VHH binders against Gliding motility regulatory protein (frzE). Designs and how they scored, part 22

Target 1, 240 residues: Gliding motility regulatory protein (frzE), of Myxococcus xanthus (p18769r270to509)
Amino acid sequence: DISNEVREQLDRVESDLHMLRDDAFRFVRRNDDGINTLHGNLAKMADHVAEARLVPLSTVFDAFPRAVREMSRTQGKEVDLVIENADIGVDRSMLGDVRDALVHLLRNSVDHGVESPDTRQQLGKPLNGRIRIRVRVDGDMLHIEVEDDGRGIDPERLRQAAISKRLINAVQAAALSEREAIELIFRPGFSTRDQVSELSGRGVGMDVVKRKVETLGGSVGVSSRIGRGSTITLRLPQSL
Short names: E, the ipSAE of ESMFold2; O, the ipSAE of OpenDDE; V2, 0.75 times the mean of E and O plus 0.25 times the DockQ between their complexes.

## First folded at step 14 (VHH)

Design w01 (from v01 with S106T; framework vhh_7pa5_2; at its last look DockQ between E and O 0.71; V2 from the best seeds 0.00; counts 0 for: pae E 3.2 > 2)
Fold by OpenDDE, look of step 14:
Structure w01 (fold): chain B 240 residues (1-240), chain A 121 residues (1-121)
Amino acid sequence: as target 1 above (240 residues)
Amino acid sequence: QVQLVESGGGMVQPGGSLRLSCAASGFTFRDYYMSWVRRAPGKGPEWVSEISSEGGSTYYADSVKGRFTISRDNAKNTLYLQMNSLKPEDTALYYCAAEPDLWGYTEWDYWGQGTQVTVSS
């Protein structure tokens, strides 16, 4: 029989332990709440900072209609530029790179995509070509699509070009899917001009565009159909 | 066999004029953008001018704007460069280069051997 005194002592000890446990839990909870609050505040601050860094893409796009008109006129082409969701923001630090990339894409669409009016007429297409820039936000990613309704990209011509450049052999070229063949435009050495092309401002290949976009944490994609046109998609983080 | 053959080069005094020609063979000339590129002694290559496949668009380096005119005759598979008001700094070996008219493709696939242009008093 445990003495009554021992029982009382045991009860006291158990009570004290329970109190200590409760205090410890309260302490941990309070600190956890504090930490969570701090984390929440930091996250909010980060979001605010990120938002403050956003600049509307319209800042870039505002110059594009004129640019496209000028590029088109010199080629005897009429190209309508349609821009969707120009009010979407992009990180200011990326604005220059995005502009450069888009200008490059627009130039390609005007130069190599959109057919001449005569050709378009023969093909039963509207006389005026169309380039569409579509912007959307998908989660934390910005999607910018540049679509033309031009001649599209011929994968066979690209295969041949790659073979000619000795980037791939005939067997390898034949093994490429149409998609893979089109993606050759991003391959290093395919579109890269030597130093001469860089000086002319025209020598920026799609591989450079891809690298630039990737450096920003993004990706680039291409879809094209012969006779229907091409779409380049830039995927970029909305905030860095 | 693909061939680009430049001609029309020579020696001329400052302020003079020359007309360069580039005869193309062995490929579908009309499917290519054509360019003139020059290399001066001791310098790297310099892009001079470009013309679209159909000839509707022409582009020039700032150094030659207003003085040089690029043109092409697709029926004759020939590229031209009219050079007016020539300067000593225009002295170079001039090459014609062909770039396929392909979306996203920005490379000269074919080059000529070049024609020498010398501008000297």
Scores: ipSAE 0.496, ipTM 0.715, lowest interface PAE 0.9, mean pLDDT 88
Fold by ESMFold2, look of step 14:
Structure w01 (fold): chain B 240 residues (1-240), chain A 121 residues (1-121)
Amino acid sequence: as target 1 above (240 residues)
Amino acid sequence: QVQLVESGGGMVQPGGSLRLSCAASGFTFRDYYMSWVRRAPGKGPEWVSEISSEGGSTYYADSVKGRFTISRDNAKNTLYLQMNSLKPEDTALYYCAAEPDLWGYTEWDYWGQGTQVTVSS
């Protein structure tokens, strides 16, 4: 009987096709598992490499106390610098830019923030002004806060300056909150000459600092109270 | 109405001295950093010197350091520049400029008309 042989041959072919299909599916699953494992291991390796690239901020910050002392002496002021958590690390490639940004902030606080000893005495403040640098990590972001206990930033003077420069009109200025008005210091076009003046002894505009920080993938914030002082916060990814 | 008026310029031989003055009105002088900026013929502006709002701090461009002295009298609303050991390179129109003593703001809001200094042998 011939029909029985054909049926058996068809049964063998069907079995072979099922086996091939199952082998193909298993091959795809094994490769997917292997690829997922490699992706996971590469992610872990990238994390280890990023951690190995971190350098303590103290390598940059250690020069700041002397720099502030020299700035304050030339200004006829008395300013103490306190640095907290400088052993926290940042990507080595960012150290120079962080240093440059912080030097600009320190000079602004000495030049325009902290009052003279005579003025501080009249205001009932300690004769020595204080600048404090505090570093912390929140998730993958590094936060560097530079705080002075000086005169603070007057939002009304900033509103008037912005109107005078025709960056906003009087209606727009009146609508700004005090926080928004203080943030005008970062507005493009607000300070226009600081890119050519870094060789002089005077301070620089905050738009330069903001652009530098944003190039690194970060952001800059400000808060201030008249008579109490100002805080500038740099937020940076800890590694690039 | 803000006004800055320079005076005291003139002609002088190399090695000579001049004293410039800048009289200010129309704003609260003691709240401003004051600067001298000069413009030589055919050239752009060059910052020369700056003095803090209370007068305690002075700054100078390298080209004039040791030869020029900036000062101010906040009771008289007047800025001064004593220029000694003058060189032909100091020939320029000299302006006074006012910048608010304000954290994070870098802008000369007010300018004078300028006074001419000519150093020629």
Scores: ipSAE 0.313, ipTM 0.609, lowest interface PAE 3.2, mean pLDDT 85
ESMFold2 (binder alone), look of step 14: mean pLDDT 86; pTM 0.857

Design w02 (from v01 with S106E; framework vhh_7pa5_2; at its last look DockQ between E and O 0.65; V2 from the best seeds 0.00; counts 0 for: pae E 4.1 > 2)
Fold by ESMFold2, look of step 14:
Structure w02 (fold): chain B 240 residues (1-240), chain A 121 residues (1-121)
Amino acid sequence: as target 1 above (240 residues)
Amino acid sequence: QVQLVESGGGMVQPGGSLRLSCAASGFTFRDYYMSWVRRAPGKGPEWVSEISSEGGSTYYADSVKGRFTISRDNAKNTLYLQMNSLKPEDTALYYCAAEPDLWGYEEWDYWGQGTQVTVSS
């Protein structure tokens, strides 16, 4: 693929631009207009290189429908995956981390979100569960939403789990709002995989996902309604 | 007080069968994935089987597929493991374990004390 060769050339141009910027600072102490012009031109060239480094999210999202089918079959569930706006790009350096985070979210939605077909029938829900990945850009930030139409996240069960883990006491748990209680899934120590869980291929906690996203300069949010489902939102800089 | 109490272990000849039970109390049984985990002498823990909170989905380690059947009765708060065609390598202390069926939460919160299964001739 000729696109990879072009990107390698663009990486070299970006490096050269950074060196020119450094040289300009050293040489132009006595010419304020020259410094401003060089800063402006270097910034524009750096922007062009950064934009060329973006890779469509589809490069990792295209594998997700098969992954969800396999997860669903293993769990005895029927789950449809819908992906929207995967043509939006992100810095190539972040693709692996984005893929890994989203696989964790998808696995949680299949395992714990979407109900079995029998349960969905009893609840009057469509037999097939649904997971939707939606991407949008807001300024310099990329928003990736992973939404399921499952049972939702029960704040009271999370309060009780946090008490059982001794992360908070009963008084502290009672003081949490519903939103704060749901956000307990991100608390360090809330869900910690041990070697037995690792052998089963499960046991990834949401604090790991949040830490990874924050390392990339982003944030993670959650919204949920019992009986209607949950949405996890990853907010990431589009470029690092 | 949370309790998981296994029973049904014992000594059996190769090719024999045993049925393990795990009686649960002190928590909402139907809200938990339930698993069987075994520990053979001198070895670390080995996951054996798992059943979803509603009982609709079952999973097995490759070493026991076709021979073991996991089931649960949410009305009786009891987990079962039917073990057929037992082999000497199935000799182990068998534990039941409970994992909450919670989005974003993956951890064995409760463990039983185990029941010994010994297969030898």
Scores: ipSAE 0.242, ipTM 0.588, lowest interface PAE 4.1, mean pLDDT 83
Fold by OpenDDE, look of step 14:
Structure w02 (fold): chain B 240 residues (1-240), chain A 121 residues (1-121)
Amino acid sequence: as target 1 above (240 residues)
Amino acid sequence: QVQLVESGGGMVQPGGSLRLSCAASGFTFRDYYMSWVRRAPGKGPEWVSEISSEGGSTYYADSVKGRFTISRDNAKNTLYLQMNSLKPEDTALYYCAAEPDLWGYEEWDYWGQGTQVTVSS
């Protein structure tokens, strides 16, 4: 017969063990909950920081109508700029690069896309050219499209240019689809001027634009049809 | 064969004027933006001026703005640069360069041999 004293001691020990176990579990749970809460708070904070970093694209776009008008007028062209969804935010850190890219695209559209009024008249196009900037959010990505209704990009001329530059041979050029031929504009060495031309704000090749966009975690695309115009699409993360 | 031939260079005193010409052959001149680029002794090349394919748009470096005028005659396949109020710092070899009028294309494909402009007292 286990003495009553021993039984009592055993009961106490068992009780203490149970309490310790419970306390340990509570401790683990509290810490786990704490960690989870901390993680949650960090995530929220990150989101808030990300949101705080967003600047409306209008900050950039507000200057574009005047710029396009000025560029167009100097060329005897009339170009209407239409901007859609300018209120969408972009990370402040990307704002400068986005601006530069878009200015480059707009310049190309005005200079090399939109035809002269006389040409447009001959072609049965509206006298005024149109450039459209469309912004949309797709998931966590920002899509910025710059579309002109100009002469489009001639893939054959680009093939010839690439051949002339010895970037590709005639066989390779002929093997390119129209899309691939148009995409030559992004090829390194295709259209990049040296630093001298950059001083004028000109001479930046589309390869540089592509590179910049890619460094931001984005992508660039082009679609074009002869006589109908060109569309450049920038895909950028909305937040870095 | 593509050829760009500059002419009109020479020696002038400060404040003087020169008119440069660039005769183009061997390519469709009207399909190209044309530029003047200069290289001064001991310096890198400097873009001076550009004119659109149809001549509707002209661009100038800040250093020459208000003094130089770029023009072209597509019927004659000739590019011009009127240089007024010349300064010693304008002394350079002046090149004409041709850039295809292509969307997204930003490069001079053709260059001349250059014409020397010397501005000195």
Scores: ipSAE 0.546, ipTM 0.741, lowest interface PAE 0.8, mean pLDDT 88
ESMFold2 (binder alone), look of step 14: mean pLDDT 85; pTM 0.856

Design w03 (from v01 with S52N G56S; framework vhh_7pa5_2; at its last look DockQ between E and O 0.73; V2 from the best seeds 0.00; counts 0 for: pae E 2.7 > 2)
Fold by ESMFold2, look of step 14:
Structure w03 (fold): chain B 240 residues (1-240), chain A 121 residues (1-121)
Amino acid sequence: as target 1 above (240 residues)
Amino acid sequence: QVQLVESGGGMVQPGGSLRLSCAASGFTFRDYYMSWVRRAPGKGPEWVSEINSEGSSTYYADSVKGRFTISRDNAKNTLYLQMNSLKPEDTALYYCAAEPDLWGYSEWDYWGQGTQVTVSS
């Protein structure tokens, strides 16, 4: 057998090696924990900075009730505007584009959506039309809905316009569902009068609004029911 | 068949007046915004004026504001442009154009052939 001295020395070497291994693992574990903590803290700081850059939508929405009243008066209509959750914030850099997009939506609802008082009376609707702007946040995305209680968007008139412009033929138009036909308002080339309309301040096509919203990283949708009204939904990142 | 037929153009001295008419047929006139657009020699089209489908709201380019008055008679399917205090710069071929009163759509679907307005000595 080998002497007890050699065995004892081997036992000490083995013990030392285990201690070194344990120290190394402990060091690596603490380092990993520290890195994870730093990553978490950096994420929290980025969230706080992004939140501090937000400006309430009310800074641009507060002018809308007067604008809608003026649009309504000049069109001989009676329209009430209701705004919900305008204290929700958005990146300051987006405020101007959001304002411009919403003004176009409001003008479309007053000009083309809400019926004249005489027509509303014949339809059994309240004499005052209503436009509602509602804001909500879903994750890091804003949803801004602009809803009117007007006549809705007529898919047949849109099909006919698209045929007239040779964007689709009659067979293709007949194959479109009502939802697909309404979405023609967003199609590039459907409304081509952007420059002259901008000069007059009237009649901007929805493809221009969609393009701007998409430049901001968002999307736009439409939902409409003949006789009941229309809803346009803007989805936008809350911050860049 | 859709038709827009302009009339009332002519030759007039500076400071004079003309009244243009645009007779419409073949579509539901009361469902359309109506505009006057002009094209001067060597220039592109210039929007002049617009009136909403009910005739309750009118809009003008800055260059004609205060001098021109747009109006419509939905019972007669006719659009008008009263032009006063005419200037040589107003010399152009004047077209009427129709845009559907339709949510989210912005395009002049129908055009007339134009009526010539010439302002010179």
Scores: ipSAE 0.334, ipTM 0.607, lowest interface PAE 2.7, mean pLDDT 85
Fold by OpenDDE, look of step 14:
Structure w03 (fold): chain B 240 residues (1-240), chain A 121 residues (1-121)
Amino acid sequence: as target 1 above (240 residues)
Amino acid sequence: QVQLVESGGGMVQPGGSLRLSCAASGFTFRDYYMSWVRRAPGKGPEWVSEINSEGSSTYYADSVKGRFTISRDNAKNTLYLQMNSLKPEDTALYYCAAEPDLWGYSEWDYWGQGTQVTVSS
């Protein structure tokens, strides 16, 4: 017969052990919850920081109507700029690059896209050209489209230009689809000017635009039809 | 064969005037933006002026704005640069360059051999 004293001691020890075990479990749970809470808070903080970094694209777009008007007037062209969803946010860190890219696109559309009023009249087009900037969010990506209703891009002329520059041979050029031919504008060496061209503000090639966009984790695309116009699409992360 | 031939260069005194010409052949001149680019001794090339394919739009470097006038005659396949109020700093070899009027294209495909302009007292 285990003495009553020993039994009592054993019971106490068992009780203490149970309490210790429970305390240990509570400790682990509390720490786990704490870590999870911390992670949650960090995630929230990251989100808040990300949100705080977003600035409306209107910050950039607000200057565009005037710029387009000025560019158009100097060429005797009338171009209407339509902007959709300018209130969408973009990361502040990308704002400068986005602005530069868009200015380049707008310039191309005004210079090489939209025809002269006389030409447009002959073609039965409205006298005023139109450039449309469309912004949309698709998941975590920002899509910015710059569309003109100008003459479009002639893939054959681009093929010829590429051949002339010895970037591709005639066989390779002929093997390109229309889409691929149009995409030549993004090819390094196709339209890149040296620093001299930058002085005119026209020296930035579409390859540079592509590179910049890609550096930002984005992509660039082009769609064009002869006589109907061109659309450049920038895909950019909404947040870095 | 594509050819750009500059002419009209020479020696002039400060304040003088010159008119440069660039005769183009071997390509569809009217489909190209044309530019004047100059290279001064010991300096890199400098863009001077540009004119669009239709001749309706002209652009100038700040250094020549108000003094130089770019023009073109598509019927004659000729590019011009009227240079007034010439300064010693305008001394350079002047090139004409042709850029295809293509969306997204920003390269001079063709260059002339240049014509020398010297402004000296």
Scores: ipSAE 0.532, ipTM 0.733, lowest interface PAE 0.9, mean pLDDT 88
ESMFold2 (binder alone), look of step 14: mean pLDDT 86; pTM 0.865

Design w04 (from v01 with L102M; framework vhh_7pa5_2; at its last fold request DockQ between E and O 0.68; V2 from the best seeds 0.61)
Fold by OpenDDE, fold request of step 17:
Structure w04 (fold): chain B 240 residues (1-240), chain A 121 residues (1-121)
Amino acid sequence: as target 1 above (240 residues)
Amino acid sequence: QVQLVESGGGMVQPGGSLRLSCAASGFTFRDYYMSWVRRAPGKGPEWVSEISSEGGSTYYADSVKGRFTISRDNAKNTLYLQMNSLKPEDTALYYCAAEPDMWGYSEWDYWGQGTQVTVSS
């Protein structure tokens, strides 16, 4: 019966279609699982590569005690450098820039932060100044703090300097919070010497430090109190 | 009024010596880093030397290192530059510049009018 034969053929075709559909679904699922596994492996590999690039900050910090001592002694100052968590790693590619930034900060603290022994005595401070470098990891970010117990930053002096430089007017200066006034040190044109200072290796302003840190994907912050000292915080990615 | 007045310049033969002075007034001299900067004819300004607020640290450009000596007398509000073994290339107008001793600040706020140094045979 032709009708029965056609029905049987239709049933076979339907069955084959069902099988093909099932095979297709299985194939897609297997590929999806494979892709997911690959993604997972790639992520792990990326993490391992990032870890392999890390170099301990101690590589940089080991030279700092001597440098600080030498800088301070030439000025008749005694400064104690305390370093915490020097074993934390930083990306090798950033090591040079981080070193340069930290040297700049340490120089500022020794030169302009820590008072003379006589001044410190008058103020009832320990004769020896103290600079502390603290390192911590917060998520994917590296935090490096450089703290001195020196004279701090005077926001009013900075306001006046900014006015004198015609960067801001008196009204604008008065409108700045203390924090904002202190942050003027990072403002372009505020602390940067003209081209002459770049040639001498001196006169690198904090704006340059900020730019350098920012190019690395980081940020810089400052906190200071008159008579108590200053803290600069560098936030950097732990891995690029 | 803030004033920086340079003196001691003049004409000298190669190998000669000069002593420059910079008299400061109108600001707290001891709170400033002081520098000498020179400008030769047809050239841009060149940093020569710097001294810290208390005089404990001195710095020199390579071109003058070993020949020039910077010093200061805070009691007299005066900056000095002893220039020995002068060369024709030292010919320039020499300026005194003052930088406030402030954390994170690295600019000369005050300048003198300059004193002319000419080294010629």
Scores: ipSAE 0.646, ipTM 0.781, lowest interface PAE 0.7, mean pLDDT 89
Fold by ESMFold2, fold request of step 17:
Structure w04 (fold): chain B 240 residues (1-240), chain A 121 residues (1-121)
Amino acid sequence: as target 1 above (240 residues)
Amino acid sequence: QVQLVESGGGMVQPGGSLRLSCAASGFTFRDYYMSWVRRAPGKGPEWVSEISSEGGSTYYADSVKGRFTISRDNAKNTLYLQMNSLKPEDTALYYCAAEPDMWGYSEWDYWGQGTQVTVSS
């Protein structure tokens, strides 16, 4: 009767509810898919914009061989410069700071690292000293290594300098490992020549280089062995 | 005992010449870059000139280039500054200063007491 009619209406309502549920699920899934697609497309666009802003390091590195030759001539030294992977790019806004930091490193290697030809001959080294700049990318970070084959950095001389400047006492100095002693070159207050007005001549302290690199979001490391040379490593984000 | 002792200062007329000397003792002179730094009345220190540890490289402030010549004699542990064509603006107390020839370290570890140069009519 009448009971059959009610059942038919309930079946129709149930069918309609199932369709509405299915429609709602499809709507939610399509919306989620659209959001994920949009996020993916925005990420790809951001990558393209970042890549377009990169300028090859060669734009500033290409001047370095001439600069090293001039530095070497004024010091009476013979130094070969080898540059690897300068086609790698960096944000244009960082280019000047990178150039400035590297010029200071090159100056230090020529002035204080590489020995005179006579000394190198006595030590059994090639008469021409060598400085190598090597660039690589690791994730979103640039690694720039500046290596020389000079006399290296003497940790004991650095310990003594730090003691005489009262930055550390003798007990503290003795407790430093060789690596820690070499890192004194980055210590604020260790090299102070660049902090006095009208003082000039050449180079600045390594604490200034480290601060500049850290302002760019990076870090600086040093490795050295007496008689074999030194390596300074700059880590910098490829984009700011 | 480390000592840096300057000499050779004095009074000169504009256009005159003086030769300053700095005698070093108590440290290994040949291992140091040597500089002349001056302090004029009412002004802070001004770097004047610098010479590398082996004497191969010389550097000059723009204000003295062409007029001053820095030199050293590592056998005598002595630093020199030949000052020609002196101007009243060169009037100052002149110090010698020693900076170790070390990678990554830029500091004058030792200073002299200064010698007075006065350029006046």
Scores: ipSAE 0.521, ipTM 0.736, lowest interface PAE 1.8, mean pLDDT 87
ESMFold2, look of step 14: ipSAE 0.495; ipTM 0.687
ESMFold2 (binder alone), look of step 14: mean pLDDT 85; pTM 0.855
OpenDDE, look of step 14: ipSAE 0.585; ipTM 0.776
ESMFold2, look of step 15: ipSAE 0.501; ipTM 0.714
ESMFold2 (binder alone), look of step 15: mean pLDDT 86; pTM 0.857
OpenDDE, look of step 15: ipSAE 0.638; ipTM 0.794
ESMFold2, look of step 16: ipSAE 0.498; ipTM 0.710
ESMFold2 (binder alone), look of step 16: mean pLDDT 85; pTM 0.854
OpenDDE, look of step 16: ipSAE 0.607; ipTM 0.786
ESMFold2, fold request of step 17: ipSAE 0.511, 0.455; ipTM 0.727, 0.673
ESMFold2 (binder alone), fold request of step 17: mean pLDDT 85, 85, 85; pTM 0.851, 0.854, 0.854
OpenDDE, fold request of step 17: ipSAE 0.599, 0.643; ipTM 0.765, 0.787
ESMFold2, look of step 17: ipSAE 0.423; ipTM 0.650
ESMFold2 (binder alone), look of step 17: mean pLDDT 86; pTM 0.855
OpenDDE, look of step 17: ipSAE 0.577; ipTM 0.775

